# VHH binders against Probable asparagine synthetase [glutamine-hydrolyzing] (asns): the designs that were tried, part 18

Target 1, 187 residues: Probable asparagine synthetase [glutamine-hydrolyzing] (asns), of Dictyostelium discoideum (Social amoeba) (q54mb4r2to188)
Amino acid sequence: CGILAILNSLEEASKLRKKALSLSSRLRHRGPDWNGIYQSSDSILTHERLAIVGLENGAQPLLNEDETIALTVNGEIYNHEKLREDLVATGKHTFKTHSDCEPILHLYEDKGDDFVHMLDGDFAFVVYNKKANSFLAARDPIGVVPLYIGWHKDGSIWFSSEMKAIKDDCYKFQPFPPGHYFSSKTK
Key: E = the ipSAE of ESMFold2; O = the ipSAE of OpenDDE; V2 = 0.75 times the mean of E and O plus 0.25 times the DockQ between their complexes.

## First folded at step 11 (VHH; framework vhh_enristomig)

Design w2 (from v4 with T101I F105S; at its last look DockQ between E and O 0.80; V2 from the best seeds 0.71)
Fold by OpenDDE, look of step 11:
Structure w2 (fold): chain B 187 residues (1-187), chain A 118 residues (1-118)
Amino acid sequence: as target 1 above (187 residues)
Amino acid sequence: EVQLLESGGGEVQPGGSLRLSCAASGFTVSSSYISWYRQAPGKQREWVSTIYSTGRTYYAESVKGRFTISRDNAKNTLYLQMSSLRAEDTAVYYCARGPYILEGSDYWGQGTLVTVKP
């Protein structure tokens, strides 16, 4: 699987979409693949997966109930069942998939940036809130799942599971260090 | 406010044992993944071990089989039991609750010094 996120871009929406799709296609490595995309006025999230894999987990990006929050994630959340149970118990959330990663969406809704420490898993993800125009990226503390961050000249921030989706467009890029998060609220 | 205070450091001989403590406040240790790090003189800080909210543990290859991370929920304290200590284990040891901000600064305790020498 491969993820790409372009956040707060000044590029025209149609051009941004074309760019994101082109770059995301670089993240395809095997046979017939599936592409998912979520786009707002200035941000776009993509997810690449094998067409035959992960159908039971729902298509990515994952969306919350009103589709104002989008999540693109690689990896696995091991304590997802407990997280889901707790979230369901609040009565505030309706789960749409059986994805182990869907709790990330609802945790973000409830707790903002301060929930990643609750996760047990191997993960790299970007969650985007269209309504608030905010985003959060995080990588697991061990660094099992790769993630890269890039900075674009227009001020947009880019994330990708592979450097090749970022390096041609960003003037600065680097591996996203394990155990870290990047928030638009604290940048 | 998240606060962590390390203790238990000291001087030990090679092959010796030492237990470090990390007293936490402002959050519940059992609901978070918490990690030990260490920094040797002239070297970069390196990850040592993590215990997740679930109790699952992970270790750096250099300490596997020798170090054990654990927690006491009642005391809200993290521990690092170190055995078969080596000279290369000499460092200031830090505990921290993840994740850490990429740009900016996080709170780190003062750490506790472990010196392994004959």
Scores: ipSAE 0.743, ipTM 0.883, lowest interface PAE 0.6, mean pLDDT 93
Fold by ESMFold2, look of step 11:
Order: structure tokens, then sequence, then C-alpha cells
Structure w2 (fold): chain B 187 residues (1-187), chain A 118 residues (1-118)
């Protein structure tokens, strides 16, 4: 499974989409695959996964009820049942899938940037709010799930599971350090 | 307000043991993953250990088998039990509720100094 996210690009939307699809294809490694895409005027999130696995885990990117918030994620959230129970108890959220990662959508919605500490798991993700044009990326404290961050000359921030999806376009890129998050709101 | 206060540092002989404490306020320790980090003078901080809200624990390779992270939910406190201490374990130890912000300024408390005598 593979993640690519390009956030706040100056590229024209159709060109951005073509570029992202081309780069996302570098994350395919074997077998029949499936990819999902979520795009706004200046941002795009993708997910690559074997087609059979995708049916069992729900389509990604995962979306909230009105599709204003999108999540692309690799990993497992071990305490997802507790998180889901608490979110349902608020009366504010309806879950669409059985994905253990779906609580991340609603935590972002409810808590903004202050929820990653609640996640027990191995993970790397990007969550994006189209309405606010805000985003957050995070990686588990151990670094089990790979993630890379890159900076493009047009000011966009790139995230990917593998360096090969960003190395040719970003002027600077590095492994995303374990136990960290990046927020659009704290620049 | 979320706060974590480290204590229990001091001087110890090589091969000795020491228990560090991390008193938490403003949140319940069982609701978050929490980590110990350390920083030797002039060095970058390094990850030491993490305990998840479910109780699962992880350790840096350099301390595995010698350090044990634990918590007391009733006291809202974490511990780092350190055994078989070596000179290279000398550092200021910090307790933190993750995650840290990338490319920003994170607040670090004062920590607690552990000195392993030569």
Amino acid sequence: as target 1 above (187 residues)
Amino acid sequence: EVQLLESGGGEVQPGGSLRLSCAASGFTVSSSYISWYRQAPGKQREWVSTIYSTGRTYYAESVKGRFTISRDNAKNTLYLQMSSLRAEDTAVYYCARGPYILEGSDYWGQGTLVTVKP
C-alpha cells in the first residue's frame, strides 16, 4: 500500500491530477491494484492498494459524512474500538466503514491538530480538510510505517510512503521522523 | 493544561539502577501514548521508550533489556526503571506525550538529570 499527497500546489488542477497519478503508479509493486484519489483545487491525496485488500478495508481516501475531510493512511490503529465508541457517543459522527483508521477523520474534525497522541498503532497518514484547506500528517512514535516529506518550489508540501514518488520533483526531501506531525496551521 | 513533570534523577554507579517518575496532569495517562526521551550535553535528543494507551511497550535498541517503562493509572504517573546503567546513559531524561511538531518549537520541560559515574 502506498500514499502520495500533494498539498497547496500552484499547478493547474488537471495537470496536478495527471502528475499525481503518474507518480502514484511508482508505488505499485505487484499484482492487480486499485488506486483512489481525492482532489481539491490545489491539493490531491492518493492511495494505492491491491484490489482485493481494498474491498475488505473500505475505499481510500476515507471520507467524512459531507466529504469535506479526506484521509489517506497506512497502518493499524489498535485502540480503534474505544475511539469509535467515544466518537459515536458525541452524537456528531456517522461511520461509513469498518476501517480501524476511520476514527482519525472524526478526531481531526473534533480536535483539529490535537489528537494524534490518542492513537495506539503503527501508522502514517495525511488528513485534509477541503473547506478550511488545512492538513495534518503524522507518523507513529516507533516509525514502523514509512513516510517521507518533501518541499516543492511552488510552496506545496508533499508526502509519500516512498522517496521515489517525490525525489524528482521536490528540491528538498527527507524521511518523516517518527513520533512527529506536520500541520498546515502552525507555519 | 497538559503538563508532565520528571523526577527521580541523580548520580549512580555503573551497573546500578534508578527509577524515574513522570507525573501527568491535565490528561489521563491511559488516554495517550507517552514516551521517554533523553539528551546528552551537546547532542540531539533521542527516543528511549514508548508506552501505548493499551499498555504495549517499545524500546530503543540501546536500552532494550535494561530499561522498563510502566505506568500507574491510579496515580496518573509513568515510570522508567533503569538497570545495568552505563556511562553512555548519562543524560537529561524527558517525559513527553507525543507527537512532536515537525519544523516547529516544541516545549520541553526541565527534565531530570541522570549521571552515571565513570
Scores: ipSAE 0.621, ipTM 0.834, lowest interface PAE 1.1, mean pLDDT 88
ESMFold2 (binder alone), look of step 11: mean pLDDT 80; pTM 0.815

Design w3 (at its last look DockQ between E and O 0.77; V2 from the best seeds 0.00; counts 0 for: grease 25.3 > 24.2, SAP .803 > .668)
Fold by ESMFold2, look of step 11:
Structure w3 (fold): chain B 187 residues (1-187), chain A 117 residues (1-117)
Amino acid sequence: as target 1 above (187 residues)
Amino acid sequence: EVQLLESGGGEVQPGGSLRLSCAASGFTVSSSYISWYRQAPGKQREWVSTIYSTGRTYYAESVKGRFTISRDNAKNTLYLQMSSLRAEDTAVYYCARGPYTLGFDYWGQGTLVTVKP
């Protein structure tokens, strides 16, 4: 599975969408696929998976209750049951899927940038809050799940599971270092 | 306030052993994943080992079989037991709760390990 996220672009929205869908298709390998997309006025998150994987609960991007927060993610969160139980116990959240990654949505909502340390897992993700116009990307400490970061001349920040989705558009790009997070609040 | 204080570094002969400590305050060590990193002169930061909240441990290939990460929950402290030390293990070692912030170059003070020829 492949992720692509383009955050805070100055590109016109319909052109941004067309570009993102084209680039996301480079993450597909064979056969018909279903892709998920979430877009705001200046940001877009996508997720690609093979059709043979299925379309059950966990279709991405994952969304919170009012669809103001979106998550595109690859990996596994080993302690998801404990995280989910604690989040439900707050009385603030309703889970929509069985995805082991869904807790990330609500942790971002509750804790802002201070939650990635709680995640036991192999992961790479981008979580985006449309209402706050904030985002956070993170990669597991070992670097099992691939992720790349890129900078576009319009000021947008790009994230992808594979370099081929960002290399032609970003003037600078690199592997996202394992054991790091990037926050929209990073100055 | 979350703080991590590395200690236990020093000079050692090849084949020797050292134990590094990472004393934590402001959080419970068993509630987070915690990692050791190192940086040798002129090289990039290198991941060494991670212990997850559940206690599962992982190691870089370069240290597997020689280093052991552990924690003492009662003391709220992490350890890195290093054995069979080699010259290439010379580095400043850093302990981190969860991820570092991309775009910020300050990684804490660390503790220096020097393996003498």
Scores: ipSAE 0.732, ipTM 0.877, lowest interface PAE 0.8, mean pLDDT 88
Fold by OpenDDE, look of step 11:
Structure w3 (fold): chain B 187 residues (1-187), chain A 117 residues (1-117)
Amino acid sequence: as target 1 above (187 residues)
Amino acid sequence: EVQLLESGGGEVQPGGSLRLSCAASGFTVSSSYISWYRQAPGKQREWVSTIYSTGRTYYAESVKGRFTISRDNAKNTLYLQMSSLRAEDTAVYYCARGPYTLGFDYWGQGTLVTVKP
């Protein structure tokens, strides 16, 4: 699987979409693949997966109930059942999938940036809030799942599971350090 | 406010044992993943161990089999039991609750562990 996120771009939406799809295709490594995309006026999230893998987990990006929050994630959340139970118990959330990663969406809804420490898993993800025009990226403490961050000349921030999706367009890029998060609210 | 205070450091001979403590406040240790890091003189800080909210633990290869991370929920305290200590384990040890802000590090004072004859 591969993820790409372009956040707060000044590029025209149609051009941004074309660019994102082109770059995301670089993240395909095996046979028939599937591409998912979520796009707002200035941000876009993509997810690449094998077409025959992960159908039971739902297509990515994952979306919350009103589709104002989108999540693209690589990895696995091991304590997803407990998280789901707790979230369901609140009566505030309706789960759409059986994805182990869907709790990330609803935790973000409830707690904003301060929930990643609750996770047990191997993960790298970007969650985007269209309504607030905010985003959060995080990588697991051990760094099992790769993630890279890039800075574009137009001020947009890029995230990807591989450097090849970022390096050609960003003037600065680096590995996203394990155990860290990047929030648009605190940048 | 999240606060962590390390203690238990000292001088020990090779092959010896030492237990570090990390007193936490402002959050519940059992609901978060918390990690030990260490920094030797002239070297970069390195990850040592993590205990997740679930109680699952993870260790750097260099300390596997020798170090044990644990927590006391009642005391809201993190521990690092170190055994079979080596000279290369000499470092200032830090505990921290993840995740960390990119570009910003918030660390305690740490506790110094010196392994020498």
Scores: ipSAE 0.754, ipTM 0.887, lowest interface PAE 0.6, mean pLDDT 92
ESMFold2 (binder alone), look of step 11: mean pLDDT 80; pTM 0.812

Design w4 (from v4 with T28D; at its last look DockQ between E and O 0.89; V2 from the best seeds 0.74)
Fold by ESMFold2, look of step 11:
Structure w4 (fold): chain B 187 residues (1-187), chain A 118 residues (1-118)
Amino acid sequence: as target 1 above (187 residues)
Amino acid sequence: EVQLLESGGGEVQPGGSLRLSCAASGFDVSSSYISWYRQAPGKQREWVSTIYSTGRTYYAESVKGRFTISRDNAKNTLYLQMSSLRAEDTAVYYCARGPYTLEGFDYWGQGTLVTVKP
């Protein structure tokens, strides 16, 4: 499975979409895949995974109730049951899937940038709030799930599970260090 | 205010043992994943070990089998038990609550120096 996110681009939306779909296709490795996409005026998130996996965990990117917040994620969240129970108990959230990663979506809604320390798991994700035009990317403390970050000349920030999706377009790119986060609010 | 205070460093012979402590305040150590890092002279800071809120532990390959991370929730304190110490383990050791910004470290302690004699 693979993720690609391009955030806050100056490129025209239809051209950005075409480019993102082309680059996301580089992340396919085996068997039939499903390509999920979420786009705003200046940002786009994609997800590639085997079609059979998608049926079990819900289509990605995962979306909140009014589809203003989108999450693209690889990994497993081991304490997802407790996180989900606590989130449901607030009375503020309705879960749409059985994905162990869906709690990330609502934690972002409730806590902004201050929740990743609560996650027990292997993960790499980008969560995006279209209404606030904010985003957060994070990688697990061990570095089990790969993630790369890139900077484009138009000011956009790129994230991908593999360098091949970003190396030809970004003037600077590197592995996203384990146990770190990148926030639109701190850039 | 979130604070982390490392202690327990010192000089040891090769093959020796040492236990580091990390006293936390301003947050509950059982609610977060918490890690040990180390920085040797002239090297970048590197990850050593992590303990999750559930108690599950992970180790860097270079320390696996020799170091043990643990915590005491009642004392709000993290520990790193180091055994079979080697010269390459010489470093300043830090405990920290993740995650960290790419620009710097959040919730770091001052560190404690471990020196393994040649």
Scores: ipSAE 0.594, ipTM 0.815, lowest interface PAE 1.3, mean pLDDT 88
Fold by OpenDDE, look of step 11:
Structure w4 (fold): chain B 187 residues (1-187), chain A 118 residues (1-118)
Amino acid sequence: as target 1 above (187 residues)
Amino acid sequence: EVQLLESGGGEVQPGGSLRLSCAASGFDVSSSYISWYRQAPGKQREWVSTIYSTGRTYYAESVKGRFTISRDNAKNTLYLQMSSLRAEDTAVYYCARGPYTLEGFDYWGQGTLVTVKP
């Protein structure tokens, strides 16, 4: 699986989409693949996976009820059942998938940036809130799942599971360190 | 406000044991992953161990089999039991609640010094 996120870009939407799809395709592996995309006026999230893998988890990016929040994630959340149970108990959320990662989406809705510490898993993800024009990226404490961050000249922030999707367009890029998060609110 | 306070450091001989404590406030240690880090003189800070909300634990290769991370939920305290201590374990040890910003670490204690020498 591969993820790419371009946040707060000044590029024209159609051009941005074309670029994101092109770059995301670099993250594909051999075989029949599936790609998902979520796009707002200035941000885009993509997800690449093998078409036959993870069908039970639903298509990514994962979306909340009103589709104002999108999540692209690689990895696995081991305590997802407990998280799901707690979230359902609030009566505030309707789950759309059986994805172990969907709790991330709803936790973000409830807690904003302060929920990653609740997770047990191997993960790298970007969650984007279209309504608030905010985003959060995080990587698991051990760094099992790779993630890279890049800075573009137009001020946009890029995230990818592989550096090759970022390095050509960003003037600065680096591995996203394990156990860290990046929030647009503290940017 | 999240606060962490390390204690239990001191001088110990090689092969000795020491238990560090990290008293937490402002959050529940049982609902978060918490980590130990250490920084030796002239070296970069390095990750030592993490315990997840589920109780699952991870260790750096350099301390695996010698160190044990645990917590007491009732006391809201994190522990690091160190055994078979080596000279290279000498460092200031920190506990921290993740995750951390790229600019720095949000929730760290002041650290506690562990010195391993004959």
Scores: ipSAE 0.788, ipTM 0.898, lowest interface PAE 0.5, mean pLDDT 93
ESMFold2 (binder alone), look of step 11: mean pLDDT 80; pTM 0.808

Design w5 (from v4 with A60Y; at its last look DockQ between E and O 0.95; V2 from the best seeds 0.74)
Fold by OpenDDE, look of step 11:
Structure w5 (fold): chain B 187 residues (1-187), chain A 118 residues (1-118)
Amino acid sequence: as target 1 above (187 residues)
Amino acid sequence: EVQLLESGGGEVQPGGSLRLSCAASGFTVSSSYISWYRQAPGKQREWVSTIYSTGRTYYYESVKGRFTISRDNAKNTLYLQMSSLRAEDTAVYYCARGPYTLEGFDYWGQGTLVTVKP
């Protein structure tokens, strides 16, 4: 699987979409692939996977109830059952999928940036809130799942599971360190 | 406010043992993944071990079998039991609650010095 996120871009929406799709295609593997995309006025999240892989996890990006929050994620959340139980018990959330990663979405709704420490898993993800025009990226403490961050000249922030999806467009890019997060609220 | 305070460091001979403690306040250690890091003189900080909220643990390869990370929920304290200590284990040891900003750790202590020498 591969993820790409372009956040707060000044590019025209149609051009941004075309670019994101093109770059995301670089993340495809051999065989039949599936592409998912979520786009707002200035941000776009993509997810690439093998067509036969991860069907039980639902199509990505994952969306909250009113589709104002989108999540693109690689990896697995091992304590997802407990997280789901707790979230369901609040009565505030309706789960759409059986994805082990969907709890990330709803935890973000409830807790904002301060929930990643609750996770047990191998993960790299970007969650985007269209309503607030905010985002959060995080990588697991061990760094099992790769993630890269890039800075674009227009001020947009880019995230990708592979460097090749961001290096041509960003003037600065680097591996996203394990156990770290990046929030638009603190950028 | 989140606070972490390391203790238990000292001088020990090769092959010896030490137990480090990290007293936490402002959050519950059992609800977070927390890690030990260390920094030797003139070297970069390196990851040592992590314990997740679930109790699952990970270790840096060179310390596997020698170091054990654990926690006491009642005391809200993180531990690092170190055995078979080596000269290369000499460092200031830090505990830190993840995750961390790109600018650095949000929550870690002052560190405790471990010196392994004859």
Scores: ipSAE 0.762, ipTM 0.886, lowest interface PAE 0.6, mean pLDDT 93
Fold by ESMFold2, look of step 11:
Structure w5 (fold): chain B 187 residues (1-187), chain A 118 residues (1-118)
Amino acid sequence: as target 1 above (187 residues)
Amino acid sequence: EVQLLESGGGEVQPGGSLRLSCAASGFTVSSSYISWYRQAPGKQREWVSTIYSTGRTYYYESVKGRFTISRDNAKNTLYLQMSSLRAEDTAVYYCARGPYTLEGFDYWGQGTLVTVKP
């Protein structure tokens, strides 16, 4: 499975989409049967994975009820059942899939940037709220799931499972350190 | 206000043992994942071990089998039991609640010095 996210780009939307799909295809060897895309006026999230695994877990990027929040994620969230139970108990959220990662969507809705410490799992993700124009990227504390961050000349911030999706376009890029997060609110 | 206080450091002979403590306040240790890090003189900080909210634990390869992370939920305290200590384990040890910003750590203790005699 592979993820690519390009946040807050100045590139024209149709050109951004073509570029993101081309770059995401470099990750297809990790998830050859499925790809998905979510786009706003200035941001785009993609996901590549094996379709058989994804059928029961739902198509990615995962979306909240009104599709204003999107999540692209690699990994497993082992305590997902407890997180889901607690989120359902609030009465504020309706889950659309059985994905162990879907709780991340609703935790972002409820807690903003202050929920990643609650996750028991191996993960790398980007969650994006197009109404608020906010995003959060995070990587598990062990670094089991790979993630890279890049900076583009147009001011956009890029995230990808592999450096090859961002190295040709970003003027600066590096491994995303384990146990860290990047938030649009503090950039 | 999140606060972490490390203690239990000191000098030890090679092969010896120490137990480090990390008293937490401002949050419940069982609700978060928490990690130990260390920083040797002249080196970058490195990850040592993590305990998840569920109690699952992970260790850096060089300490696996020698160090044990644990917690006491009633005391809101984490521990790092270190055994078979080596000179390379000499460092200031920190406990930290993650995740951390790319530019720094949000919730760190002051650290406790462990010195393993040559």
Scores: ipSAE 0.585, ipTM 0.814, lowest interface PAE 1.5, mean pLDDT 88
ESMFold2 (binder alone), look of step 11: mean pLDDT 80; pTM 0.809

Design w6 (from v4 with E103D G104S; at its last look DockQ between E and O 0.74; V2 from the best seeds 0.00; counts 0 for: pae E 2.3 > 2)
Fold by ESMFold2, look of step 11:
Structure w6 (fold): chain B 187 residues (1-187), chain A 118 residues (1-118)
Amino acid sequence: as target 1 above (187 residues)
Amino acid sequence: EVQLLESGGGEVQPGGSLRLSCAASGFTVSSSYISWYRQAPGKQREWVSTIYSTGRTYYAESVKGRFTISRDNAKNTLYLQMSSLRAEDTAVYYCARGPYTLDSFDYWGQGTLVTVKP
């Protein structure tokens, strides 16, 4: 399973989409049989997955109830059942899928940048709120799931499972360090 | 305010043992994943071990079998039991509730110094 996210690009939306789909195809050895996409006027999230990721877990990017928040994620959230129970108990959220990663959507909505410490798992993700024009990317504390961050000259921030999706376009890129997050709020 | 305070460092002979402590305040240690890191002078920070909220633990290959991460929920404290210490384990050790922000350059506090004598 591979992810590519391009956030807050100045590029024209149709050109951005065409570029993102082309670049996402480079990730196919991680997830060759599926491709999902979520786009706003200046941002795009994509996901490639292996067929063995269960069909009942829903297509990615995962979406909240009104589709204003999107999540592209690789990994497993081991304590998802407890997180889901707590989120349902608030009375504010309705889950759409059986995905162990779906709680991330609702935690982002409720807690902003202060929830990743609650996740027991192997993960790399980008969550994007279209309405607030905010995003957060994070990687698990051990670094089991790969992630890279890149900076494009048009001001956009890029995230990908592999360097090959961003190396030709970003003027600067690096491995995303384990146990860290990047927030649009500090940009 | 979330705070983590490291202690228990010191000097030890090769093959010796130490137990580091990480006292937490402002949150419950069982509600978050918490990690130990270390940094030798002039070197990059190195991940050592993580304990998840459910108690599941992971270790870097360089310390596996020699170090044990644990916690005491009643004291809201995390531990790193280090045994069979080697010169290359000399470093300042930090505990951290994840995650740290990438774009603000981490400050990890003072940590606790472990020195393994030659």
Scores: ipSAE 0.464, ipTM 0.755, lowest interface PAE 2.3, mean pLDDT 86
Fold by OpenDDE, look of step 11:
Structure w6 (fold): chain B 187 residues (1-187), chain A 118 residues (1-118)
Amino acid sequence: as target 1 above (187 residues)
Amino acid sequence: EVQLLESGGGEVQPGGSLRLSCAASGFTVSSSYISWYRQAPGKQREWVSTIYSTGRTYYAESVKGRFTISRDNAKNTLYLQMSSLRAEDTAVYYCARGPYTLDSFDYWGQGTLVTVKP
C-alpha cells in the first residue's frame, strides 16, 4: 500500500489532481491495483493498494459521515475493536467499514490532534479536515510503517509512504520520524 | 497539563540493577503509549522502550532482554527495570508520552541520570 497527501496547495485543482495521480502511481506495485482519491479545493489524499488485498477493509481514503474528513493510512491498528466499541458507545458515530483504521477518523473528529497516543499499532497516516482546513499526520512510535514529509515552494505540505513521490516536487523533504506527529494547527 | 517526573537514577556497578520511575499527571498512563528514552553525553537521544495502552511492549535491540518496561495503573506511574547494566547504558533517562512534534518533544520529564561505572 502507498499513501500520498498534498495539503494546502496553490495549484489549480485539475492540475493538482493530475499530478497527485501521476505521483501516486509511482507507489503502485506489480499486479492489478486500485487507487482512491479524495480532493478538496486545495488538498488531495490518495491511496494505492493491490485490488485483491484488504477488500473487507473498504476503499481508502476513509471518510466520515458527511465526508468532510478524509483519512489515508498504511498499517494496522491492533486495538481497533476497543476503540470502535468506545466510539460507538458515544452515539455520535456511524461506522461505514470494517477497517481497523476507521477509528482514527472518528477519534480525530472528537479529539482533534490529541488521540494518537491512544493507538496501538503499526501505522502512518494523514487525516484531513476539509471543513476546518486542518490536517494531522502521524507515524507509529517504533516506525514500522514508513512516512516522508516534504515542503513545497507554494507552502503546501506533502506526505508520502515513499520519498520518490515527494522528492521531485518538494524543495525540502525528509523521513518523518517515528513517534511524531505534524499538525497544521501547530505548524 | 501533561507532566512527567522521572526518578530512581544513580550510580551502579556494571552488572547491577536499577529501577526507574516516571510519575505521570494530566493523563492516564494506561490509556496511552509511553516511552523511555535516553541520552548519553555527546550522543543523540535514543529510544529505549515503549508500552502501549494495550500493554504491548517494545524494546531497543541494545536493551532487549535486560530492561523491562511496566506500569502501575493505580499509581499512574511508568517503570523501567534495568538489569545487567553496562557502561554504555550511562545516560540521562527520560519518560515521554507520545507523539512528538517535529520541532519539539511535547511531553517529557526532566530526566534522571544513570551512571554505570566500576
Scores: ipSAE 0.806, ipTM 0.906, lowest interface PAE 0.5, mean pLDDT 93
ESMFold2 (binder alone), look of step 11: mean pLDDT 81; pTM 0.810

